# Designs tried in a protein design chat: VHH binders against Uncharacterized protein AF_1994. Part 28

Target 1, 207 residues: Uncharacterized protein AF_1994, of Archaeoglobus fulgidus (o28285)
Amino acid sequence: SVTVGHTTVYYTNVPDAKAEVLAGYLQEEFGFTSDTDILLSMSGNEYEVRIPSSYSSPSEVEESFKVYFALLASRVSEEVFFGSPVKLVLVTHQNDELFAVKNQYSFEKAGRVFVYFKGVDREQAFNLANYLESLVGENYDWDVIFEQSEGVYHVVPFVGINDASELTPEMENSYQSMATELEDVLGGDVVVHLVNFEGYEVAAFEG
Below, E stands for the ipSAE of ESMFold2; O stands for the ipSAE of ESMFold2 at other seeds; V2 stands for 0.75 times the mean of E and O plus 0.25 times the DockQ between their complexes.

## First folded at step 17 (VHH; framework vhh_8pnl_2)

Design T7T11 (from R11T with S102T; at its last look DockQ between E and O 0.87; V2 from the best seeds 0.62)
Fold by ESMFold2 at other seeds, look of step 17:
Structure T7T11 (fold): chain B 207 residues (1-207), chain A 120 residues (1-120)
Amino acid sequence: as target 1 above (207 residues)
Amino acid sequence: QGQLVESGGGLVQPGGSLRLSCADAGDPFSSYYMAWYRQAPGKERELVARITSGDSTNYADFVKGRFTISRDNAKSTLYLQMNSLKPEDTAMYYCARVRYPTGRFTTDYWGQGTRVTVSA
């Protein structure tokens, strides 16, 4: 096993160096203050990471956590395992499975702006991340999904409102301006879709 | 976007009031909830109050209408108005940026905290 801070990774058929990177990554991501045991294994070409939690049953796991966990799988794949397939499994302290997800996106970042992308090339994802960072600075935490469908770029930032009734004129103005500017940045038609932390769309803006 | 800095803590008598402030709580693209958490000596951190970018609020049960979370976007400042304070409110209070609110695992960015002591 290998330990970083309060995070201990127990692993088989995985290089020591990858287990150590995982331990450090999860320690930083979750900030564990109590000793936490992570199980890491590989089957075929897929890494499996089992992460214990205080949840007691699948019904206790919030939709917002499931959204977060799915994005985390993509970050772990890219930043720890260099893009290899990853399955994250949320478990009880008794190692009973509560929720599992596989990485669905590739990942780019600029500062703390995180772009999760599929169906677009990495250069476009990098352009998007840098543009967004230029608006908010290097210390602004922002998760954004980026896809292309039917020749249109879909940019999907997560926002801190519950539903459309909370949309303010200031938000509308800021995001409409962004949608317009992104057509130049990305070189094509753009729609910006705002989603809440449960993954539901609350507004959309055409460039 | 700078570091979250809490202020306004101190020593107060039971039944008294304090207003906590959190500087640099701006959110130009509405990408966070904002929250206050507290940690009493020897206890785990717990949510006190949360506010969305659209000003919807959520309070822990122990608040019982005594505290009010609010913000001033022009000043990039988050507030916690604390009234009818009780000795059990004694804790370190933290301002936080919250994404994916869960109440268990936190993905939050935290300030350094401000101490509140309620005793006769």
Scores: ipSAE 0.523, ipTM 0.772, lowest interface PAE 1.7, mean pLDDT 89
Fold by ESMFold2, look of step 17:
Structure T7T11 (fold): chain B 207 residues (1-207), chain A 120 residues (1-120)
Amino acid sequence: as target 1 above (207 residues)
Amino acid sequence: QGQLVESGGGLVQPGGSLRLSCADAGDPFSSYYMAWYRQAPGKERELVARITSGDSTNYADFVKGRFTISRDNAKSTLYLQMNSLKPEDTAMYYCARVRYPTGRFTTDYWGQGTRVTVSA
């Protein structure tokens, strides 16, 4: 096993160095202050990471946490396992499965703007991340999904409103301006889709 | 965005009022909720109030209409107006940026806190 801070990773069929990187990554991500045991294994081409929690049943796990956990799977895949398939499993302290996700996106960042992308080049994801960071600065936490469908770029920032009824004129103005500018930055048609923390679209803006 | 800095705490008699402020609470692209939490000695930190970027608010049950969360986007400032204060409201109060709101794991960024003491 390998320990970083309060995080101990017990592993099979995985190199020592990767287990150590995972331990450090999860210690930083969750900030565990109590000793926490992570199980890491590899079967075939997929890494499985089992993360204990104080949840006692699947119904206790909030939709917002499930969205967060799904994005984390993509970050772990990219930053710890070089893009390899990853399954994250949320478990009880008795190792009973509560919720599981697999990575769905590649990942890029600029400052703390995180871009989760599929169907677009990494260079395009860099361009998007840098543009967004130029608007908000290096210390602004922002998760954004980025993909292309039928020749249109889809930029999907997560936002702090619950539903469409909360959309403000200030948000409309800011995101319409962004959608227009992004057509120049990305070199094509753009739609910006705002999603809430449960992953549901609450507004869209065409460039 | 800078570090969150709370102010406005102090000693007040039961039934009194305080207005807490949180500086550098700007959110230029509405990417998170803002919230006030509190922590009394020996207790877990608990949500007091949360406000969305669209000004929808949620309050803990113990608030019972006594507190009001609000924001001034032009000043990048979050407020908590606290009325009808009770000794049980004595705690350290924190403002926070909140994403993916949950009761178990937190990705929240917290200020350093301001102390509120309610006693005769």
Scores: ipSAE 0.552, ipTM 0.783, lowest interface PAE 1.6, mean pLDDT 89
ESMFold2 (binder alone), look of step 17: mean pLDDT 78; pTM 0.785

